# Ledger of designs, part 5: miniprotein binders against a8xhq1

Target 1, 158 residues: a8xhq1
Amino acid sequence: MVQIWQMEPYPCGDPRLPHHLFPPKKITPDELSKRTGTLYWKLDTLDQVALAKRLTTLKLEHNFKKEDIFTLDAETTANFDDKIEELFEESSVPFEQARMIIEGSAYYDVEDKNGQWVRIFCEYGDLILIPSNTCFRFTTTPKNFVKMRRFYKEEEGN

## First folded at step 3 (miniprotein)

Design L4
Fold by ESMFold2-Fast, scan of step 3:
Structure L4 (fold): chain B 158 residues (1-158), chain A 93 residues (1-93)
Amino acid sequence: as target 1 above (158 residues)
Amino acid sequence: SKTYRVYIVIEFDSPEQAERFLKLLQEIAEEIADKHGLRVFVEIRETEDGKIEVLVWIEGVSEEVAREIAERIAELIRELFPDAEVLVTVRKE
């Protein structure tokens, strides 16, 4: 089940709340791509062979030659509250970046061409690709736990 | 202080084998990263003969921790991928 929605213009309070419009406005992956350039795939986690092949193909096609594992867990992560506050700051990078959720859940917020924000709910099997120079924010959900694979094109020493 | 890097290079015949290894490595890397505050880096490339080479490296650790990590990963590979060609090295940064 795909969960992507238009955010309220001036979200206040806890960033881990849904912050959808009232009434909610759902967004399709196609609409997300047209508005923000962000790509979203719901990978089939029940077919592990197909999943493995798809992920390897994605890495080769997009030239993602570097990868790490990133974990945020309120139980074990030092300075958890400070880290999630920092990650929710608006930022952009001059690189294409991909994220695949392997445990838990998180929100990625991306800004569209008109300055409006779209929230993407990410859970196990979700893969997103955010284009270079896109404004984004990140937070955990109220579960306060996420583990993800992060993919990069960046070379050492650049 | 003197820091070390652990390199693991392993070659697979297919993308499916490479991803099976990476899935298993994720579980062990979670324990290693959480226990020692480490980051695990993975680089994948296709070789000229169509095989998949996986490079794993871990940075910024003491010599003792680097050797412990290298031995544990080598043991995992020996158990689950005994036919794979693998190179494990520990180097000073």
Scores: ipSAE 0.000, ipTM 0.335, lowest interface PAE 10.4, mean pLDDT 79

Design O1
Fold by ESMFold2-Fast, scan of step 3:
Structure O1 (fold): chain B 158 residues (1-158), chain A 80 residues (1-80)
Amino acid sequence: as target 1 above (158 residues)
Amino acid sequence: SEEGTTYVIFIEFDSPEQAERFLKLLQEIADKHGLEIVVEETEDGKILFYIEGVSEEVAREIAERIREYFPDAEVTIEKE
């Protein structure tokens, strides 16, 4: 039940609303990769040994030496509304971003080569890899709660 | 800085699989105390978890709970 869709060209109002086209235009993981370079995997969370091996392989292949756990929770995060607004500002970084959702849900928006935006709904077990220098936005869903593992190369964070 | 002495708890595992299984327990403990966990792979291929900014009481409670559930894990408390 992967949910990826093309966004309306000028989304306004609450960034946590779906902001899909009407009717919705769903995007496959393959189409996402072709348009934006972004990779998406739904990991098997029932097999903890296989999960650990998959993540170890990812870290080796991409030289991710560090990670943290990032939490956003409307109940406990100070200045939650301001922080969400800041995270939804268009941004790009000169390094790869790998994120795995471990609780809750979030949206990652990525811009394609033609300036159109694609929204990725991320929930428990979802892993995404956004290439360097890709324009992106991030927000929680209306659940207002997400916890994720963020993977970094040695010089890029932590 | 502001309040008392703070500590860092280091937990080291020899295998990524052991570290992954332990992460869930660590995250539950961190959530209880409002703390952040950082994970790092050492240059010899071990996995290091650490929790920064922990009070002495919380550091000892966390370390003792970890040692109880994972007696073979290397758990170290260091003063910041």
Scores: ipSAE 0.000, ipTM 0.293, lowest interface PAE 13.3, mean pLDDT 80

Design O2
Fold by ESMFold2-Fast, scan of step 3:
Structure O2 (fold): chain B 158 residues (1-158), chain A 80 residues (1-80)
Amino acid sequence: as target 1 above (158 residues)
Amino acid sequence: SEEGTTYEIYIVFDSPEQAERFLKLLQEIADKHGLEILVRETEDGKIVFFIEGVSEEVAREIAERIREYFPDAEVVIDKE
């Protein structure tokens, strides 16, 4: 199921908590795109042919020539808690960020045009594209494990 | 509800004592259903329980137990 929600304005404590409004306010992928420019696709992991075609189309449309695999795992990643704190710091980059979750789960937080934050729950089969110069934050969920494919243009890096 | 639908549960406690008491109750349900409970401490000293992959039947059981023994507990139950 698609899990995208409006965040509380001043999230305190552990970044891996859901940080929902109370009551929770869910956001559609269309609303996410209108507010933040961020694109979200929940790919059918049982249809590997359609998945491969979508990735090929994305790579061609956006000139992604490089990729890596990024893993965060509380059991194997050195200084895991420090890395999560660093990744949850607000940042922006002058290039598009394309990410496909292949194992585990994570949160990508994106700031909208009015300074409000939207949290995107990303799990296996989820593909997101964050526009250049968008303020974002990243963390794992309380599961403390995520593995993702990251896509880059030839001269770019994360 | 759809067959095979699962739920995420987050339960937040202000005190370690209240959290420990609740964990004993929740562990009985978790063991019965083969679920793993993740426990986290926030920088503000709050204790959070996280459970994922919970069936609708088990989510209802947990919600009923929370209502019965900890009616003032802060809890979020979301459909995965």
Scores: ipSAE 0.000, ipTM 0.121, lowest interface PAE 21.0, mean pLDDT 78

Design O4
Fold by ESMFold2-Fast, scan of step 3:
Structure O4 (fold): chain B 158 residues (1-158), chain A 80 residues (1-80)
Amino acid sequence: as target 1 above (158 residues)
Amino acid sequence: SEEGTTYIIVIYFDSPEQAERFLKLLQEIADKHGLRIEVRETEDGKIFFVIEGVSEEVAREIAERIREYFPDAYVLIEKE
């Protein structure tokens, strides 16, 4: 199921807590796109042929020519706590960020045009595209494990 | 709301002591409605509760009690 929600203003404490409004305010993929420019798709992982075709289409539409695999795992990642703290710092990059989760789960937080934050729960089969110059934060969920494919244009770096 | 709709409630805690205080409040509601509270733990010792099969009426009751006693608690309530 799609899990995207409006975050509380000035979230405090552990970044891996949901930090939603109470009661929760659910955000649709269309609302996410209108507010932040971020695109979200939940792909059918049971149809590997359709999945491959969708990724090929994405790569062609956005001129992605490079990819890597990025893993964060509390059991194997050196300096895991420091890396998570760094990744949750508000940042932006001058290029599009395309990410597909292949194992585990994570949160991507994106800031809208009015300074409000939206949290996107990402799990296996989820594909997101964050526009260039969007303010974002990233963290694992409390499961402390995620593995994802990251897509880049030829001149873009990690 | 949809007839026969059930909800999953997930509640996250920073400490076992916070979880215990919250559990005492929820246990009364859970017992009244025949619900099971599943207690889970992350690798770093964070506690979270999962309650499945919660009716719309009970989800509202839980939300109201949390607002009364724990206005800053982190609770996720979603259609099952």
Scores: ipSAE 0.000, ipTM 0.127, lowest interface PAE 17.8, mean pLDDT 78

Design O5
Fold by ESMFold2-Fast, scan of step 3:
Structure O5 (fold): chain B 158 residues (1-158), chain A 80 residues (1-80)
Amino acid sequence: as target 1 above (158 residues)
Amino acid sequence: SEEGTTYYILIEFDSPEQAERFLKLLQEIADKHGLRIRVRETEDGKIWFVIEGVSEEVAREIAERIREYFPDAEVFIRKE
């Protein structure tokens, strides 16, 4: 199921807690797009042919010529806690970010045009596209494991 | 209760004045239960108190006590 929600304005404590409002305020993928420009798709992982066509279309539409696999795993990643703390620092990049989760789970947080934050729960089969110059944060969930495919234009990302 | 489960109590105040009035009560509760309290102030003047490392039962007791004395305070209980 799609899980996107408005975050509390001043999240305190562990970044891997849900940090939703109380009561929770769910956000639709359409509302996410209108507020932040971020696109979200739940891909059918049981239809590998359709999945491959969807990714080919994404690559052609956005001119993504490179990709890599990025893994964070508390069991195998050196300095895992430090890396998670660093990745949760607010940042922005001057290029589009496309990410597809292939194992595990993570949170991508994106700031909207009014300075409010939206959290996107990403799990196997989820594909997101974050626009250039969007403020974002990243963390694993309490599972402390995620593996994702990252897509880049030829001049971006190594 | 679940072993190894940590509960957090998040308290938001609209002003530093509310937070100050509440500080002594929070310190008394923290001392009684051996708790750690963190304080955060935001750019718009809101104050957050975070109480960490409590059981569910203790978290509920503390939240209810806070609501009794400060009914206008926004109090959340979160589980990890």
Scores: ipSAE 0.000, ipTM 0.094, lowest interface PAE 21.0, mean pLDDT 76

Design O6
Fold by ESMFold2-Fast, scan of step 3:
Structure O6 (fold): chain B 158 residues (1-158), chain A 80 residues (1-80)
Amino acid sequence: as target 1 above (158 residues)
Amino acid sequence: SEEGTTYEIFILFDSPEQAERFLKLLQEIADKHGLRITVRETEDGKIYFWIEGVSEEVAREIAERIREYFPDAEVRIRKE
């Protein structure tokens, strides 16, 4: 089950704390899509053939031509705390972002059209697609480790 | 496999030891009632439980046990 919740309006303190409302306001994947345009899929990691077909279909549908593996690990990543602070700064990009978690866990925060923030807990097997020009933030969870596949549309001159 | 009104329960424990004791109690109840349980650790060592699909009877039982054995835990219960 995916864990998606409405965040407190101005999260204070460590970005890796849950920052949900008390009580938590759970958001469904359908509500996430309607509010932010962000798509979520939990992939079947036990069936490697089905997984590969799903990813191939998604790459074709969204014209993803390039990918890498991105790792953040408190034990091995240089300047880990600074990088996590930087990644939690609000940003947006003029292209779609697709991310599949292959180890560990992370939070992706996305802003809706009314300026409210939604947190997506991403763990092994989770795939998200954030639309272009969406304000987002990223951090690890308190486990301080995530490894993910990142998918890109090839830009002219890249 | 409960039908009708269900509840979700959020519980925040100050320590992993409290959370572990509660989890052992909760697993017996969860196995019988098909509850969805999320457990997460915060950086401060606090542990939260998010329990979904809970019948009214089971929600009352869980709340009573928490109040008796974990009085410092933060508890929120609401209808789904």
Scores: ipSAE 0.000, ipTM 0.093, lowest interface PAE 21.4, mean pLDDT 78

Design O7
Fold by ESMFold2-Fast, scan of step 3:
Structure O7 (fold): chain B 158 residues (1-158), chain A 80 residues (1-80)
Amino acid sequence: as target 1 above (158 residues)
Amino acid sequence: SEEGTTYTIIIWFDSPEQAERFLKLLQEIADKHGLRIIVRETEDGKITFLIYGVSEEVAREIAERIREYFPDAVVTIRKE
């Protein structure tokens, strides 16, 4: 199930809580794209051939020539809490960010053109593309574990 | 340590909405005492808060507030 929602304006406390409005306001992938430029796809993990083809298409369309695997795990990652705190700081990069979750789950928060924040729940099979110069935040969910593939153009890196 | 007793509080909630409401309430106490809250989700979808280094006074205050607003929440207090 697609889980994307409008966030409260000033989230207080732990970033891993949902921080939705009350009542909750769900956002569709189409609305997310219109508001933030961010693209979201839930890929069929039961069809590994189709999944591989989709990733190949993404790489060709966006000229992604480089990738890595990024893991964040409370049980094995050194300085986990400090890294989560750092990753949840508002930031932006001058490059497109393409991420596919391969294990676990995470939240990507993206700021829209009017300064409002949208939270995207990402789990196994989810692929997101955040445009360059978009303000974003990242955190794990309360599961405190995520493993993802990150795609880059040849000259890019973080 | 003989400097006094501290507690670790483990709180279980059935839903993220309950956890979020508790966190808003807890923020007032956190501001006074510099509390660190660790949030975890179990395989059953329950939300767990772990709060370390809590004094007896603060543990009592948190327990009283939970009983008042979330009587169905499961609270475990571990003496360190």
Scores: ipSAE 0.000, ipTM 0.072, lowest interface PAE 24.1, mean pLDDT 78

Design O8
Fold by ESMFold2-Fast, scan of step 3:
Structure O8 (fold): chain B 158 residues (1-158), chain A 80 residues (1-80)
Amino acid sequence: as target 1 above (158 residues)
Amino acid sequence: SEEGTTYFIAIEFDSPEQAERFLKLLQEIADKHGLRIFVDETEDGKILFAIEGVSEEVAREIAERIREYFPDAEVLIDKE
């Protein structure tokens, strides 16, 4: 199930709450792309060969020559609550962000051209590509655990 | 021809290089026609993409252009 929705204009409280409009306004992956430039794919985790082929295609298309694994876990991550608060601060980076969730779940929030926010629920098998210089926020869900692969060009990141 | 119609195109590739060329071509076609496109992968290893708000004529043109660049690929079109 694809879970992408329009956020309330001034979300208050715990960032891990849904923060959707009432009534909820769901957004398709196509609408997400039109509004924010962000691409979203739900990959078939039961077909590991096809999954590897898809990731190799993405790496070649975008010249992603580096990757790492990022883990955030309330049980093992030092200063977890502070780190979640920091990651939920609005920020932008001057490079494309490609992320594939391999365990757990997270929210990526992206701002559109009109200053409205869209929340993307990401779980195992979800792959997203956020354009450079997009304003975003990140948090775990209430499960407080996510593990993801992050992809970079050679000149980006460490 | 209805604005709310979604067309699905499924295609199978033999190599990651062919799939990469296809995604570049798909992006070019989307930009040329001002299209909104969703990409996914089927359980049997085909790349599936959906296009919204286009006529059947435009969907067919897109499929024909794909066939021109990838003549060995199997291209199927279905309507929602």
Scores: ipSAE 0.000, ipTM 0.076, lowest interface PAE 19.9, mean pLDDT 77

Design Ra
Fold by ESMFold2-Fast, scan of step 3:
Structure Ra (fold): chain B 158 residues (1-158), chain A 114 residues (1-114)
Amino acid sequence: as target 1 above (158 residues)
Amino acid sequence: SPDQLIQRLEEMIRLLDFLINLVSELIKNGDYDTAIELLDILSYILQLLADLARQYNLPDYVSQINDLAKRLERIITDLQKLLDSGDREQALNKISELAQRIRDLIHTIEQLIS
C-alpha cells in the first residue's frame, strides 16, 4: 500500500527523515485527493501491456506529449546534497506534474488549502499526479537513490 | 560544544524510541512496506549517531556505538528479509530484539551525556 502521512508543521533537520506528527496520522489516497487534489495510482510494472495502456491513457487524458527520465543517486550525482537541498525548497508550477517511480524511492510533500503538509512515500511502481499551482517539495529517502519517469506538455520542460 | 552534543543526542534518542515503536505497530498491523522503509531510516540514524560520536572525539563511545550500530544493522537486515517473506511471527520476535538493543544503545548514550 502507498504510505501517506500528515507532516509536522515545522520540520527541522534532514529532509529525508519521516517528519510525521506525533502520534502519527496516516492519510488515505482518497483523503490526499480531497485535501490537495493530488492523485495516486499503483502500477503493475511486471505487466508491460497493462502498464503501457495505463500510461497511454494518462498521456491522452492530460495531453502529456513529452517525458524524460530523472535520476538522483548519491554515488553518481555531482553535488548530491546541494541538489537535494534545492529540490526540497517549496515551489509551485502552473501545470500538472505526473511522476512514476521506476527505481528507488522518494518523498513528495504537498500543501493542502489550509497550509498543512502531507508527505507521500513514493516507491517502485507508484504514479502521482500533482495539480497545477500546488505547493510541493521533493527529496529522496535516506536510501539516496531514485529514478523516475516525468511527464509534461510539449511547451513545458521540467 | 558539549551542550550541542547533548541536545543532538537527546533528539536522536527520542527519534530512535519513536521509530522503533512505530515499526513495531506497523508490523503488528501487517503494514510491511512502511515498516521496511522505516527500518532503512533507522539504520541511517544509527550511522549519523556514529558520525556524531567520531566528530566529538569520543573514542570509547565511538567503539561502543559502532558495535551497537553493526548489531542493529544485522537485525534490521534480518527483519527486512523476514518482512519480505511475510513471516509475521519471526518478524515480531526480531522487532522485540531490536527494541531491546535500541534501549541498550539509549542507556549507553545517556551514560555518555551524564
Scores: ipSAE 0.000, ipTM 0.120, lowest interface PAE 20.5, mean pLDDT 77

Design Rb
Fold by ESMFold2-Fast, scan of step 3:
Structure Rb (fold): chain B 158 residues (1-158), chain A 114 residues (1-114)
Amino acid sequence: as target 1 above (158 residues)
Amino acid sequence: SPDQLIQELELMIRWLDLLINQVSELIKNGDYDTAIKLLDELSLILQFLAYLARQYNLPDYVSQINDLAKRLERIITDLQKLLDSGDREQALNKISELAQRIRDLIHTIEQLIS
């Protein structure tokens, strides 16, 4: 299920809690794109041919020529808590960010043009594309495990 | 720090209370789909508690948390049937009992990590 929502205006508690409004205000992928420029696809992980075609199309359309695998796991990642705190700091980069979740789950938070935040729940098969110069935050969910593919243009990388 | 974690556990209880109040209101208003989706968010609280219990070497509490997670799944399954039959009072009571057990467990873990 697609899970994207408007965040509360002020943080309360651990970043890994949902931080939605009460009542929850869901955001569609189309609304996400209009407000933030961020694109979201839920890929069918049981259809590996269709998944491969979608990734090939994305790479060609956006000129992604490099990738890596990024893992955060409370059991194996050194200084996990410090790394999570660092990744949740507001940041922006001058290039597009494409991420596909292959195991576990995470939140990507993106700021819209009016300074309001939208949270995107990302799990196995979810693919996102965050435009250049977008303010974002990242954290795992309380599962404290995520593994994802990250795509880059030549000479780009965090 | 342990003091920071205790503060986060108290904020987790506040989130739990907001979530349960909203679930109850949605059930009273007949919005069962949204209520069930929100109730499933309790699994995130339980996963976080299990993580903390493992970090502080509290295996008995990991077991209790796993039991609460199983109880939550049963309540969600039963809730659909109860709401369809119109037994909202029983549904609300089961949710309230689960929420209180989760609060009690958070307070216990809070004391042990202090």
Scores: ipSAE 0.270, ipTM 0.657, lowest interface PAE 4.0, mean pLDDT 85

Design Rc
Fold by ESMFold2-Fast, scan of step 3:
Structure Rc (fold): chain B 158 residues (1-158), chain A 114 residues (1-114)
Amino acid sequence: as target 1 above (158 residues)
Amino acid sequence: SPDQLIQRLERMIRFLDWLINRVSELIKNGDYDTAIYLLDLLSMILQRLADLARQYNLPDYVSQINDLAKRLERIITDLQKLLDSGDREQALNKISELAQRIRDLIHTIEQLIS
């Protein structure tokens, strides 16, 4: 089962540490959806035909017109630690976005409606959909490697 | 370890820089509720910094951090009152003062790291 938990109020230090509350508070995918609007699915990545159909349906239902592959790897990414700190800076976008982990692992943090943060441990086969105008943060786990497919709306001018 | 402390302090410096810039932009844009929320986070971070100084048994540094945190707390309180009253011009001046005090704190941390 996917691991999701409520974070400490301000996660200082290394973004890749778990930043659990004390005592730890686990959150279900249903609770994640109720608190943040973020949706979660586990996908079967070994059936490539079924996967392609599922992702095509997702793109059509949510009008995702852009896709890229994003890789972070401590062995090849210059100034990796600084890059992680940059990506852990809070941001939001005025459109919904989806992320699917295809290798490695990452943390996606999303802010709930009461201003508290929820961390999602994303690994191979995990797909998340983050609503528009949701504050989020991103980092790798201490494994320092992730490869993911990113889906988002087409920018103005194509 | 000393190396671990240095890494933690460097990350806190980067976060403090980000935080003050974000608060400034939120106030310019009229998003006072989010600015107040981040100012509360700043107070929590200052407490964590004091805890780290105590954990690594740095008594002279603890005194300096506590003095700066106390000064910052007063500025934060004043700023929140200005935001509640809608006095944007004075709030922007108070943010500049807050930014300077945060730079003083960062300088103090850099002195320790060096």
Scores: ipSAE 0.000, ipTM 0.121, lowest interface PAE 13.3, mean pLDDT 77

Design Rd
Fold by ESMFold2-Fast, scan of step 3:
Structure Rd (fold): chain B 158 residues (1-158), chain A 114 residues (1-114)
Amino acid sequence: as target 1 above (158 residues)
Amino acid sequence: SPDQLIQRLEKMIRDLDELINQVSELIKNGDYDTAIKLLDRLSEILQELADLARQYNLPDYVSQINLLAKFLELIITELQKLLDSGDREQALEKISILAYEIRLLIHTIEQLIS
């Protein structure tokens, strides 16, 4: 199930809470793309051939030559709560961000052109592409565990 | 024992779901006094959940429950203030948020016992 929603303008409390607008406003992947430029795909993890083909197409279209695996886990990550608070600070980068969740779950928050925030719930099989110079925030869900593949162009990342 | 913990958690999930549904209906019907009493009971269940998680040495789960319990206590306090003033519209809006948070907590517990 796709879960993307409009956020409240000034989220208070723990970043891992839903922070939805009231009444809740669901956003479609198409609406997300029109408002923020962010692309979202829910991949069929039972069809490994189709999944591999989709990733190959993404890498070719966007010239992604490097990748790593990023893990954030309350049981093993040192200073987990501080790290979550740090990652939830608004930031932007001058390059595209492609992420595929392989275990656990996370929230990616992206700012639209009018300064409103949209939260994207990401779980196993979800692939997102955030455009360069987009303001974003990241956190785990209250499950406090996520593992993802991150894709980079040759001169970006490590 | 693990079986004892699971049975206890299953009971608490049922109680939380039932209480939030009853609170919503009571406020729609204008029975604010009874709704406030049930919200107090819901708060008690959250404290029991936190105590259980601590007793069974579930540190990540304890952290999650404590954060949710603090948020729910805040909403319950705000809702009780609104119910005392008789502001039905605001009370119904806060219930919808509370129900969402309760569903998130239930989901977290279901993942733990799966």
Scores: ipSAE 0.000, ipTM 0.125, lowest interface PAE 16.4, mean pLDDT 78

Design Re
Fold by ESMFold2-Fast, scan of step 3:
Structure Re (fold): chain B 158 residues (1-158), chain A 114 residues (1-114)
Amino acid sequence: as target 1 above (158 residues)
Amino acid sequence: SPDQLIQRLEKMIRDLDELINQVSELIKNGDYDTAIKLLDRLSEILQELADLARQYNLPDYVSEINYLAKLLEWIITDLQKLLDSGDREQALNEISLLALRIRFLIHTIEQLIS
């Protein structure tokens, strides 16, 4: 299964569908970085020591001193449908966004400098870093469940 | 035979064109119930296309057909909401894009098989 792909220019229908081009056009992590500035890593969840070292390095290099856990679950999240609709609205924030998926799955969509969108399929062990002022969208997959760690600098997030 | 297969694919395109034209007119006239019933016929075209893609071992095309079937479900749901809002332009646009993608897929499968 491809994890990063170029999206349809004018996607229609349910946001949780893949919305890839046909035939699918896979984007490499290097291409993602060149086009959008977004970084993607698949972490080895079976090697907890290596995972901890990788996260420590990320935190030090980007000065992330705070984190929380964010959960979206159709079974337990109040106003789930409204929240999903809100999160899929195009947005940008003036700070870096680092996210690691710890359960479930989600899509992060990021816009490149030419106005084309790239979809990142995120599942357990995936770590992404979206640059400040990047246009993005977020949704769950059809599983309607994701739990992720979110990383912040001291004065960011609110 | 290959000739029979090509005839089936050409018939699917003709059936698609006829169906989409009828659905478009019904939506323009506000007859959403009849439009929804006709869109159920489109699911049969997608099923036949999926059977062909599976028969010829085209897994990427099976995936695309499954995607189009889900897109059709969303369009039907959107049509029901239009009874309240009257946003028929959005529905017509969604149906047009679906039809273009199905037509492209049929033509591509025809080229791969023939």
Scores: ipSAE 0.000, ipTM 0.240, lowest interface PAE 13.7, mean pLDDT 80

Design Rf
Fold by ESMFold2-Fast, scan of step 3:
Structure Rf (fold): chain B 158 residues (1-158), chain A 114 residues (1-114)
Amino acid sequence: as target 1 above (158 residues)
Amino acid sequence: SPDQLIQRLEKMIRDLDELINQVSELIKNGDYDTAIKLLDRLSEILQELADLARQYNLPDYVSQINRLAKLLEFIITRLQKLLDSGDREQALLKISWLALRIRRLIHTIEQLIS
């Protein structure tokens, strides 16, 4: 089961720590969708034909024209700790974001309609779709490694 | 007084909108030096808002404002470095988001203290 939880209101210290409430408050994918608009799917990575078909459907349905592979790795990424701090700064973009984890693990944090933060633990086979104009944060887990496919709507290099 | 408070909050919104529009155009034109100077004025708006939140005993909003101040510092630091076109687009998106968050906080605080 995917791990999604409500975060403490003002997380202090390392962004890669879980930042649970105590006691922990788990959120279902359905609750995530209702609160934040964010969608979650666990993809079948053992059936490559079904996987390719599902991703093709996603791209067509959401008009994703561009794709890249993004890697963060403490062993190879220059200024890794600085990049993690930068990526953990709150951001919002005026377009949908789809991300599929292909190696390692990461946290995506999304703000709900009431200003509360929800953390999504993403690992191999997890696909998330964050709606436009949603406030989000991103970091690796303490594993300090993630590789993911990112999907974008832009047709040009804009 | 409540009337003076409303006038101050309305002025902060007008100043915010003016600053953000000017900063965005300056960044699009590559004039980062002038943009940074205008962002320093934005920090004054955040400080005034934080002072109001403290005065009216709203510690959660003080924390949110401090987080926005940290985002502003990040944006200024990025603009002080030599930027490529991707960095410029990222800065513009973060500035737009910062403006939205500040505007939202001003409206929320206005509702709570007026």
Scores: ipSAE 0.006, ipTM 0.254, lowest interface PAE 10.0, mean pLDDT 79

